# VHH binders against Mitochondrial amidoxime reducing component 2 (Mtarc2): the designs that were tried, part 24

Target 1, 303 residues: Mitochondrial amidoxime reducing component 2 (Mtarc2), of Mus musculus (Mouse) (q922q1)
Amino acid sequence: GTVAWRRTRPRRRRQLQQVGTVSKVWIYPIKSCKGVSVCETECTDMGLRCGKVRDRFWMVVKEDGHMVTARQEPRLVLVSITLENNYLTLEAPGMEQIVLPIKLPSSNKIHNCRLFGLDIKGRDCGDEVAQWFTNYLKTQAYRLVQFDTSMKGRTTKKLYPSESYLQNYEVAYPDCSPVHLISEASLVDLNTRLKKKVKMEYFRPNIVVSGCEAFEEDTWDELLIGDVEMKRVLSCPRCVLTTVDPDTGIIDRKEPLETLKSYRLCDPSVKSIYQSSPLFGMYFSVEKLGSLRVGDPVYRMVD
Below, E stands for the ipSAE of ESMFold2; O stands for the ipSAE of OpenDDE; V2 stands for 0.75 times the mean of E and O plus 0.25 times the DockQ between their complexes.

## First folded at step 7 (VHH)

Design n2 (framework vhh_nb_b201; at its last look DockQ between E and O 0.63; V2 from the best seeds 0.00; counts 0 for: pae E 9.4 > 2)
Fold by ESMFold2, look of step 7:
Structure n2 (fold): chain B 303 residues (1-303), chain A 121 residues (1-121)
Amino acid sequence: as target 1 above (303 residues)
Amino acid sequence: QVQLQESGGGLVQAGGSLRLSCAASGFTFSDYAMYWYRQAPGKEREFVATINSGGDTNYADSVKGRFTISRDNAKNTVYLQMNSLKPEDTAVYYCAAGTYDWETGEYFDYWGQGTQVTVSS
């Protein structure tokens, strides 16, 4: 409902405006692999968590420590993940399933990895799953690594050294922020412009919001959802990765990216941040930890 | 602008040692992970060793225990100490620096010209 907040000029007065409803919550345990839809999640300072499974706390790396994404290996999007107790079960076309423990032996090697030009560590998940990915992808030797919260992540200062106004946060293997949000209306609008319609999974958001106008999320700064408070980081710039079909693992290299470029380029005033990348969806950091669920109202907090 | 110059290659007898050097310029060396790769005739280029900005190292299994990568940030130089050399180590060795191109979303390694290492039996 509505509550009448008295507008008094203490600098911390905020009012709540409902802007929509959470329609979907996704976690993506392994970077570039298929997401898992959940009804409820904890929201930590490093992203979404469901039980012991955390968003983008696993990634595939090459022997030299560089990350591998669906841009290089599009078939990664077809790796399905089932969450059960203390295990992940992975399935992929043409592969026998593999089960791996979420809790890794402390003796497993810690790799020095590179992720978007930044150093980050990852604990090796063992030879069996490494061989599984190597057999599935076939192009070279691959390994799976897992982030541990006792390791140093990538900080705002390292991610955006020229944007000193941004709030402090830290991420493991997510691209740029702990939480990624898109509205249903923005996808509906995009699909009216496409010959081949696309699913929300092309864009890999954590939170999907219904009940607002297309691209309204571009204006949202501070949000309250369930127990969780979030603050805007930046818009999400899109690259060729968004052209990987999540059902086939085929990279188009043109659509939906070319259509997005026709109407979603940034304002000239922020071209130094986004360059020529089209914008679709918003990045958020977590300011107050808590839980949120599908069906929760989404409030914009305004001064 | 970016320059990577390898040196220290040559002919060596099996069981011997060589020390490769790579002098870097045109970027802030201390911020970059540095790499050694090698390529034998008719084979694809393969990873050998890396050292990140903090001094942590990784090695390919084929060279583990025999090769040591190190860096001297004051001299903008990365080294590869190669001990117990085998004929199978014969290759052109390349120095590389790991970087990320925000425009393309691509990892782009700067490469040196390479230095030949030949191990005779």
Scores: ipSAE 0.006, ipTM 0.456, lowest interface PAE 9.4, mean pLDDT 88
Fold by OpenDDE, look of step 7:
Structure n2 (fold): chain B 303 residues (1-303), chain A 121 residues (1-121)
Amino acid sequence: as target 1 above (303 residues)
Amino acid sequence: QVQLQESGGGLVQAGGSLRLSCAASGFTFSDYAMYWYRQAPGKEREFVATINSGGDTNYADSVKGRFTISRDNAKNTVYLQMNSLKPEDTAVYYCAAGTYDWETGEYFDYWGQGTQVTVSS
């Protein structure tokens, strides 16, 4: 039996072109809650990680398992999180702080949750934190759930069944992809068009890049940051969540979303994907695991 | 046109059993998680049970061990088997199908008209 030695085509030495610098990194442990700024992060196949805390691996749900976001409860954006080695500390206006263990007992109940029309599991974080969110939001009973790596994530195939060309990845509670990136220049451009200026926190990115032109990130297909390789997935379609003021928790429902709609609509050819949602920011998957830091150069990998 | 029609409600004695049905039409039933809610007089509507598209179930603590939710995708019907009924279970029971809207997030797009369940002590 002639072992056809598949000649591994020499990986053409990809050229690196610097396109910017990492200026900020945010992790959002709890979906729709306030981000935590970090200086360094590990990038995993399912998103950013800081110590034992993973980006958007916690989520507030109703008792029936439905996801709750800042779209329904804008005040969620006012919940601040402090990361410790083994604990999360939550704080919110008018509330006493609550401390949660990062590691949950295996005996904690697993809920069937629903997020963006898809099913996903979540382990209950206990009655104490459930009551905390219930008391804070004061609208209905809520629970906090945590995604466990033993659970099955939402796959690209389920997220985008009509888009078979997309790379395969899984996510827990992020909307669409493991990594969300926006440039400072894009925000500056947007703000030139707004009466009331908005800050980057309105858009809740993981990585902010400086030193590029406005919307240059739209052209980036493959990136190297630190020792992490990322590949573009899709543009980020924006919704009413962008109109929630991160400092007050008040939802405007108009700006900056209306302004974005005026000049950042998708090409008609991809309307099936983005519909009428304006595009602001880029989604990436992680192709090579590693770490990145604030201050790292951002390289475009070009063939 | 989307329709959810509940049936099977009625008067039952405490300790008795009742089976509710909800017939769905006008949408892809198999792709939706189905829900039962109930509303007692003077109370807010409360969650009772859910079954997702994969057949996984969840229940309110107040009905756990007594109620069973199931679905038949071939019939586009969701069921609620209610055993060991209590007077506190007296309510209008509603069937719902969950959906997602990009503007508002996850919500119930479709509701039935409800069926009355009365448990007499």
Scores: ipSAE 0.038, ipTM 0.502, lowest interface PAE 2.5, mean pLDDT 91
ESMFold2 (binder alone), look of step 7: mean pLDDT 84; pTM 0.844

## First folded at step 8 (VHH; framework vhh_lunsekimig_d3)

Design v1 (from l6 with D31Y; at its last look DockQ between E and O 0.69; V2 from the best seeds 0.00; counts 0 for: pae E 11.6 > 2, grease 26.3 > 24.2, SAP .717 > .668)
Fold by ESMFold2, look of step 8:
Structure v1 (fold): chain B 303 residues (1-303), chain A 121 residues (1-121)
Amino acid sequence: as target 1 above (303 residues)
Amino acid sequence: EVQLVESGGGVVQPGGSLRLSCAASGFTFSYYALYWYRQAAGIERELIASINSGGDTYYVDSVKGRFTISRDNSENTMYLQMNSLRAEDTGLYYCAVGTYDWETGEYFQYWGQGTLVTVSS
């Protein structure tokens, strides 16, 4: 008999819908400290990188290794960072500046740290910067630690053991995901509801998008920016850190958080994930590495 | 105060079965994901199974197909049915509940005291 064999056709191309434009890119080298605005960034699987400095690869810990954030020490938001090749320069009110080498001696102690209920390692940045933070904050002894790419980060399975549908990724000291994104329109809408207006810096996003409607980012699943592809993880639940004024280091503990609670609580079907936390902005993982820059169009990918 | 109390552990032969229970109080049970962890000697606690409030389940490969997690929201109780037990299943079994503390923004897990499962010839 005659045998008829057919070639399988290629799968359909993905479609792109432009949803906005990148208006700002921020990297936060030290968790809770002031961000650095950049024009262009690499996107790695563990988050944004500019040169040799990486987003949230440094964090302040107590001597027992438990993290401290601006929730406990709000004045951390006033620690400003200047990027140089191989060095970070730190400045804070009332302090002499200090210079921190990005590459640490491999002989520096590796601490067992605790972050969001999970264990993670951190290499000690030395006594000099530890004393600097201790003098600045004055409440107890603190140390600075750095994540090393040879160390194991916190994986999706550890972060969200009940959410098996989430794609695999890994983070150092970011709260929950490699990339955090908010639209300008969402902030504008929030500010119409507040007596004291707030800046985007209250929310510490990596990527800010203009040219969309308020809260459109809630619906974005897969994005293309430059050559970088990103996949939605979860909405960003907001806590009292959101009430720390980035210019003064004063924690309000109520606003803008209470206003967000009035209109941004999750649907009951996902209350197991978010509980009573209001949602503002979105978390993403990086699916295809590359670079992106301010001014790049943001595309939603549709299958 | 959150309380979790495990029961149902014991000594069984390889190939045997056990059913563990976790009685919970101090929180709105139906809203939260629940977890079973296992701790073998000399090893840190490891997640083995979970069930969210919607009933979606997850299992690590080593127990998949042998263990079944379930919950009874009317009794505030979670279960782990363990079948085809192996020597490597020996360990202390903990139930856990996860929650976010909105004041700190941190995710917490609360554990019970554990129930011992010993699989021995």
Scores: ipSAE 0.000, ipTM 0.264, lowest interface PAE 11.6, mean pLDDT 86
Fold by OpenDDE, look of step 8:
Structure v1 (fold): chain B 303 residues (1-303), chain A 121 residues (1-121)
Amino acid sequence: as target 1 above (303 residues)
Amino acid sequence: EVQLVESGGGVVQPGGSLRLSCAASGFTFSYYALYWYRQAAGIERELIASINSGGDTYYVDSVKGRFTISRDNSENTMYLQMNSLRAEDTGLYYCAVGTYDWETGEYFQYWGQGTLVTVSS
C-alpha cells in the first residue's frame, strides 16, 4: 500500500498588514446587561474570557426558560457588573447591590432555555438573584441562568442551517458568534448622519478598533490580534436593540436603526442571511486561542 | 401574504422514493433561505434540510445521502427529493421561510400546512 505522503504544502507565509489598533475591549457577562471594560482578555473558542468570567455566559430568562433581552426589557442595559475573582456584583438604579458567585453548585437546577427558537441549557443562579431581577424589572418573574462548559452550546449548524460554509463553532448565549468587532471610524461615520449622536455602547461590541477607515472591518477575513487568530463569520445584522439608550434604558425603536437602514443594507445576494437588517459590525470566530490587550495592533492576515 | 403550499406526499414502501414540492408566494422567493421540516407522531418538529439563496444546502445527518433539497427561483418552488425512504421518515413534512420582525428583533418563520409522507410496508 503506497503511503501517499501528502506533501504538506508549505504554509504560504501569510503576510501581516496592520489595519488598526484595539482601542476598547468589553465583556458582557450577562446578556443584555452593561458591558465591563477590560484591558486584557483571553479569547476562547466560545468567546472572550476575563478570569473566570466569560462573555454572555449568563442570561435572564422567564420562568419558562425563554430568553429576555433588552429588546423586551430595555432597562437591562442599566445593570452594571463588577468582576471579582469569585463573584459578580450587580448594581442597578433603585436596587441594592447583589453579589453572585461565579461558580455555582452542581446541584443547582438546570433549565431548558430558548434563544431565538433554539434550545440551550442554563444552570439556575438561585432564588435571590431571581428575585433581584424580578424586583428590578417589575414586569414578571425572571430567573438568571449560567451556561457552563459541560453543556452543549449552540452550533453554527443550528444558528445558520442554510450557511454550511461557515466555521464550526459553539456559543452560549451570544446571538451569533464568539466575537463582535466594530471600528471607531464606523461609529464616526454613522454619527455624521444622526441628529442625536450615539456612543459605541449602543452596539455592544467586544472589540473596538481604531486607526482604520469607516467600515473597513467589513473587508477583514482573518485577523491577528495579540496571539489570537480570528476569522470572519458574518456581518452583524442590527435590530431594535440598537435603539436602546445605554444610559437611560429607554428604547425609541427608531434611531440609529433607521439611519443604518438607509445606507447599510446588505447586498441582495446575501439577503437570505440578513434580510432587511442593516449591517454594522462584524462577527468573528476564534481560530487560534490566545490573549489580546487594549493597544494591540490589529493585523489582517493576507495570502 | 406569504403562502407556502406543500405537495407530493403519499404512501410509499421502504426503499421507495418521493418528491415533495413547496410552492411559494407573497415574497421575493430568490432572496430567502428555505427549509424543510418534518414532524413524526409524538415527536417535535425537526429541521431536515435547508437551502439558502445562493443554493448552498444543509442536511441533518439522518437524511444525508438520501434526500436532496433544491429550488427553482423561476417557478418559486422548492423541492425535496427523498430516496431510500425508511419507516422512520414517516411524518408530516413542512416547508418554511424565515423572516425578521423589526419591532421585536426576533426571527420567525412562515410555514406551510404540510404534506404527509408515510413509509410502510
Scores: ipSAE 0.011, ipTM 0.321, lowest interface PAE 8.4, mean pLDDT 91
ESMFold2 (binder alone), look of step 8: mean pLDDT 80; pTM 0.784

Design v2 (from l6 with A33S; at its last look DockQ between E and O 0.01; V2 from the best seeds 0.00; counts 0 for: pae E 21.7 > 2, placed apart)
Fold by ESMFold2, look of step 8:
Structure v2 (fold): chain B 303 residues (1-303), chain A 121 residues (1-121)
Amino acid sequence: as target 1 above (303 residues)
Amino acid sequence: EVQLVESGGGVVQPGGSLRLSCAASGFTFSDYSLYWYRQAAGIERELIASINSGGDTYYVDSVKGRFTISRDNSENTMYLQMNSLRAEDTGLYYCAVGTYDWETGEYFQYWGQGTLVTVSS
């Protein structure tokens, strides 16, 4: 639809078409760990932020700096996180809770880390939390690192060097983009095809949208939510991480991924991008910063 | 009534500095994200910087490290400090804010009238 401009506004108008409503907002401070549901969030150029907590600004690495995700260590999804007075409090089954400061001393070691074949920096969060993760996971020595905005992130050109049409953005430890969005209707449709139903948390979206048709988000290019403008990057290709139960930490390795493969493979014309990965949900970059909240209408923007 | 008034534009030599201001009224300034756009002759208006209600900022590559956006919520004013100006920075600079009217369900984007920046020797 068309949105009317008031008399005091510039002459150009943008048409807005409501496609749904924000039903859930999630921030995942530590890559692969449990998400935090929030009612309101800031959208930065590097993803969602609530207070001092930023989406995927922490990750677990091996001693040599290689990332560790729930693909290798599925029990990471059971690590829960709370923000308390500029601290993160971590809890996990069988562990005493641990508290770490969000602001780290500038003297802490900066690691050269490796994510999906790309280099990125991370500041060491200290020996106490490193030992905590090592005791929890038990398979080898692990460390926790934190990104900060003075460090260089991973750019679209480095993530997707052959896709010159993509808008330039950068990410810290998210896989691909600052924001991930999926509709409730897409999950409902998937669940009609599954013996064991799954919940949205299997897919780890930042924004969940209600009030649209299943897979309608596949067609969304530019969105306005609250005062935030977002632009489509790519569809989200799904891997075995999607099969980790967020409540048990058990990896199935088959479902829901095999069902998604039966009806969500890409068109052959874009197979060079997605290959054999099924598509579920959408990646977005943040083009106009701002805030959004649960209950905000979701508009597609038409010029 | 929402009003945005830019000021601080002018003529400056390459390498020089300017500070643009955007005075705002008619809305709760501290609750909204604010934007600077630039329009050079023959080019579409482009976003160059933004600042959200929490103070987080965004810059396009062409201005990173040279321009700094800031806000003073006590004065209802947004600023753009422009350093190391280049001829390519010449254009009209607009501030903008978006607002959602819960009663009508309409989104409005408000623009100022623009302030001209000319970078010439």
Scores: ipSAE 0.000, ipTM 0.101, lowest interface PAE 21.7, mean pLDDT 84
Fold by OpenDDE, look of step 8:
Parts: sequence; structure tokens; C-alpha cells
Structure v2 (fold): chain B 303 residues (1-303), chain A 121 residues (1-121)
Amino acid sequence: as target 1 above (303 residues)
Amino acid sequence: EVQLVESGGGVVQPGGSLRLSCAASGFTFSDYSLYWYRQAAGIERELIASINSGGDTYYVDSVKGRFTISRDNSENTMYLQMNSLRAEDTGLYYCAVGTYDWETGEYFQYWGQGTLVTVSS
């Protein structure tokens, strides 16, 4: 029997090309609330982590479990969060601060929640913080829920049932992917077209990259940042949330979204995915877990 | 096209029972959460019950213990069993299914035409 020596194709040494530098990192502990700037972050399979706090692992919901975002309650973007080792401190205009434990008792109720038509679980954070959000928003009764890693997240198969070619990942309460990235140059380009300039916070990215050309991030397939390897998922389709002013909580419903629509529409070949939504920013999944820091070079991994 | 058709409404005496049905088409029924709403005269439409794709249910306090929401995925039909009906239960009852609009980035619902429930002595 001729043992066909399978010639192990030499692992083509992936070449690294620097394409930029990490200029900013944001974590959003509570969905639709204000981001927290950090100097260093762990990148997990489900998104960014700083200490015990994970990106978009908290969410405001109605009593029936439906998700509440800044689309419906724009003032959510004014809720600031301070990270501590064992607790979160929430602040908002006209409110007293509230302190929440990061770790919840196992006896706390688990809710069935609904995000964009998909079911997901969330542990109740208690009546105190529920009342805090209710008093702040003054529209209806709300609850705060936390995702537990023992719970089942939303998979790519559920998020994108028609896109079978996408890599398999799971998320808690992020809209689409574990990591969201935008370049500074893309923002600069957008602002050349706007009467009222907008800042990066309008778009709520996790990672901001400097040193590249405008929209160069659209071409990035695989990235190495620090010791983290990431793979492109999709472009970020933008919605009315981008028209919420992060400083005032006022929703315009027009800019910068209309301007983006004028020049950042998808190719007709992928219209089934993005429809009429303009594209701004890139979604990534984490292929190799690790850590990255502000100031780290961003490398494109090329064969 | 998503279609929802309610039926089963009518006139009933206090303490009586009705069973509402919602026939659904135009989407994968088993994958979606479904909702019952009602609207009384001069009052805003309110959520009264929901059932998710896993079969978990939610009820507003005013109907707890009296109403039961259920679904038959094989028939693409949702039900609302209403027992111990009260005058305050009078209204137009709607079924709904939710979906995400990528263009607007908002969650919205499709609605049926509604079925009228009248509880009167």
C-alpha cells in the first residue's frame, strides 16, 4: 500500500501590513447608554471586556421584555457609566447616581427578552435600578437586564439566516457582531459633507483606527491588533440611531444619516443584506482571543 | 406578504368565555414571537399577552389568571382563551408579529384587522 505522503503544503507565512493605529477603544456596558473609554481591552469571542464588564451585556427592556434603544428613548445616550471592580455607577441628568453590582445573585429573575425579532435571556438587575430608569425616562416602566455567559446568545445563523457563509459567532445584546470598528479618516470624510459636524460617538464604535485613508477599513478582511486576530463579518448598516446627539440626547432623524445615504450605499449585489441602509464602519468577529491597547498597530493579514 | 387575520370576537355576558384566533401567513411562523393587543374606546392600544418562539408567555396584570395565549406552529395559528370576562375587557383585539427594519433600524410590528369583543350584560 503506497502511503501517499500528503505533502503538508507549507503554511504560507501570512504577511503583516500595518494599515493604522488604534486611537480609541470604547466599551458600552449598557446597550444604548454612553460608552466608556478604556486604554486596554480584552477581546473575547462575544466582544470586548474590561475587567468583569463586557460590552453590551446589559440592556434596558420594557416589562414585556422588549428591547429599548436610543431609537425609542434617545436620552439613554446620556446615561454615563463608571466602571469599578465589582460595581457600575450610573449617572444621568437630573438623577442621583445609582450603584449596581456587576455580579448578580443567581436568585434574580431571568426574563425572556426580545431584540430585533430574536429571543434572548436576561437576568433582572433588581427593582432599584428598574425604578431609576423608569424615573429617568418618564415614559413607562422599564427593567435592566444582564446577560449571563451561561445563557445562550444570538448566533450568526439567527442573526443572518440568509448569509450562511458568515463565520459562526455568538453575541449578547450587540446588534450584529462582537466588534465594531471605524477609522478616523472616514469620520473626517463624512464631516466634510456636513453642515453640523458630528463626533465619533454618534456611531458608537468599539475600536477607532487612525493613520489610514477614508473608508480603507472597508477593505480589511483579517486584522491583527495586539495579540488579537479579527475577521470581517459585514459592513455596518446605519440607522436612525446615528442621528441621536450623544451630548444632548436629541434625535434629528436626518443627519448624518441622509448625508451617508447620498454616497455610502451598498453595491447592488449585496442589497439583499443592507437594503437601503448606508454603510459606515465594519463589523468583526474575534478569531484569536487576546488583548489590545490604544496605540497598538493595526495589521492587515495578507496571504 | 405578512398577513394576520383575527377571528372569534363577539358579544358575551360578564363571566363568560371567548376564544380568539389569529391566522398567520407570509413568514416562518415558528421563528417569531406573537402578541395580542386590545384597544378600548378612547384608550390607547395596549399589550395584553405575548408568546415567544420558545413558548414562553407574558401577560399584563389585568388579564393574568383569566387569559391564556397559545400557538400552534403546525397550523400557523395563535390563540387567546379568555375566561371570566369583564366589562373592562371590551375592545378591539389585535394580533401582531414583530420584525426588524434594516433601513430604519427599528423594530416594528405587523397587525391584523382586529376582532371586536363586547362584554355586556
Scores: ipSAE 0.128, ipTM 0.555, lowest interface PAE 3.3, mean pLDDT 92
ESMFold2 (binder alone), look of step 8: mean pLDDT 79; pTM 0.768

Design v3 (from l6 with A33V; at its last look DockQ between E and O 0.07; V2 from the best seeds 0.00; counts 0 for: pae E 10.5 > 2, SAP .696 > .668, placed apart)
Fold by ESMFold2, look of step 8:
Structure v3 (fold): chain B 303 residues (1-303), chain A 121 residues (1-121)
Amino acid sequence: as target 1 above (303 residues)
Amino acid sequence: EVQLVESGGGVVQPGGSLRLSCAASGFTFSDYVLYWYRQAAGIERELIASINSGGDTYYVDSVKGRFTISRDNSENTMYLQMNSLRAEDTGLYYCAVGTYDWETGEYFQYWGQGTLVTVSS
């Protein structure tokens, strides 16, 4: 017989290790309001997008432009959003629904808003939805604003002047990064320590991963999901916002935060970043754009 | 009250060295990231070096290998050793201290008044 020598193939520069599977994808169009579970999403450099609806491109502000979150107005978590191609439909307890167009008149006022100590623009969504939120929350006058990609977002250098080594990106109204990820196993582990169990929605992740060990995501640096590549920014430090029950809008102010503090504090070497905040979940930036869907394998990219 | 005071600036020839100091009062900076920025006339301040509480350092490419940032937490002081100085290094050098307030989600920096470094033949 004839013997052929085995032909070697070039190895890739990066190796892929499957670490899990995407089990849920969430988009939160309005900061602090209820999320929308989707089966497929575009992953842009400013976060997740489904059609014309983008993650945290809307936020509620006071009349002076300061942001309002579920920390100040816990009942915001009960505002549900239905995604439609050109419209958002909002519902909340005790309210008639309201519909607003995603495309706003260019003549609408652009507000100078303040979000986590940073200035950012937002186009006013009109008096009707402003009155709707004001009637719902009842504590003062509120407005809804929308970011669009023609506006300047909050850049890495503005968000993390102390951590200037981080990769460049911009965000609209997300706290810290375009994408937030938690594993199911981390939630399961947390729930074994709690009297009152909590849902993933307390933590507002964009991507939920199944099939890994608890807190394994703490070690993930670069991920490939579909054709989307993501790179770790920081762990997600948790504050009292995580104690707002997403089903009732009641803020506990203690749990699950105190339990997290008992086992999730950072190493002293990075205390300057996280201080006394417990860590739960990971922030990522988007390095290669694309789409991803529920059921996609999650790969860790390693050298 | 928080105060940061830079010192050690001056006029130096190309290829020379200077050591800048930044002394802090009104708070203890052991847990904070410390920064050096520089500002050439008429342009925005730029970050040039930082050092976190664990001693990890960062440098922009234009100063890497020539500048060394260090901190002395017991003296509440940080330093910038600048070697192989070039004309492009001319500017006001500011120290800064930054902190993240996890309760409010706010980030802020405190700034010194600056010390002038002039590199000229």
Scores: ipSAE 0.005, ipTM 0.222, lowest interface PAE 10.5, mean pLDDT 85
Fold by OpenDDE, look of step 8:
Structure v3 (fold): chain B 303 residues (1-303), chain A 121 residues (1-121)
Amino acid sequence: as target 1 above (303 residues)
Amino acid sequence: EVQLVESGGGVVQPGGSLRLSCAASGFTFSDYVLYWYRQAAGIERELIASINSGGDTYYVDSVKGRFTISRDNSENTMYLQMNSLRAEDTGLYYCAVGTYDWETGEYFQYWGQGTLVTVSS
């Protein structure tokens, strides 16, 4: 039996090139609610984690299980969240604060929810917080659900059935990917074109990078930040959610989206993916789990 | 093409019962949340019931305990059993299915033509 010695191709020493610095890290515990700025985060296969709180592992739903976002209820962006070891504290204009346990009883009902045409499960967070959101939004009855890590996430295959070349990952309630990254320079560029300036919160990134050129992030394939390795998935196609003012909860439905459409459309070759949506920001998957901090250098890994 | 066809409407006395049907085609029926709406004369269309892919149901307060939404995935048909009908239940009943516009991120629905329910003495 000829033992075919698989010549272990020498692991080409990947060269690191610094391309920027982490300037901000945001976690969004509840989808479409206000982000929480953190100094340090763990990067997991399903997204960012701070303590027991995971990015976009909570979601507001209708009683029928259908997802509710700031697209339909713009005022969701005004719900602020305070992270504690065992609790989330929610605040919103005109509301009394409500405190929620991070860990839910196993006896709480599991709902079959619908997110962007895909099914996903969520554990009910209880009647109290449901009533809180219902009273706050004043449109219809809502529930808050939490994703349990024992549940099945939405896979890349389901998210992008026509894109077989994409990495295999799962997400809970994020739109597309575990990690969302935008550079400060890209925002600056956009703002040079806007009458009314917008802040980074309009775009709800997880990681903000400084020290690079505008839209340089579009060229990044593999990144090392802290001890985390990330790989590019896709560009972030922008929708009407970017027109929600994070400070007022008012939806414009025009800017900055129209401006982005004027100069940030995708190449025709990838129109099947992005259609007419302008591109702003990058999606990444986590290849090597670890932690990163504000101030960490961002390295591009190049062969 | 998505098609929804309602049937089962008619005239009934107060306290009576009707069963509405919605035949669906043009999409994977079992994967979608389905809705019943109604529109009374001079009033805006209102959601009255929904059922998701997992079988979870929602009802507006005015129909709770009287109406039952169900689905048969093998027949691509949704039902609305209406019991203890009242005059205020009179209206055009629509079935709907929703999807997302990926460009706008907005949810939109396809609608049937509706079936008329009249509750009168």
Scores: ipSAE 0.013, ipTM 0.251, lowest interface PAE 9.5, mean pLDDT 91
ESMFold2 (binder alone), look of step 8: mean pLDDT 78; pTM 0.760

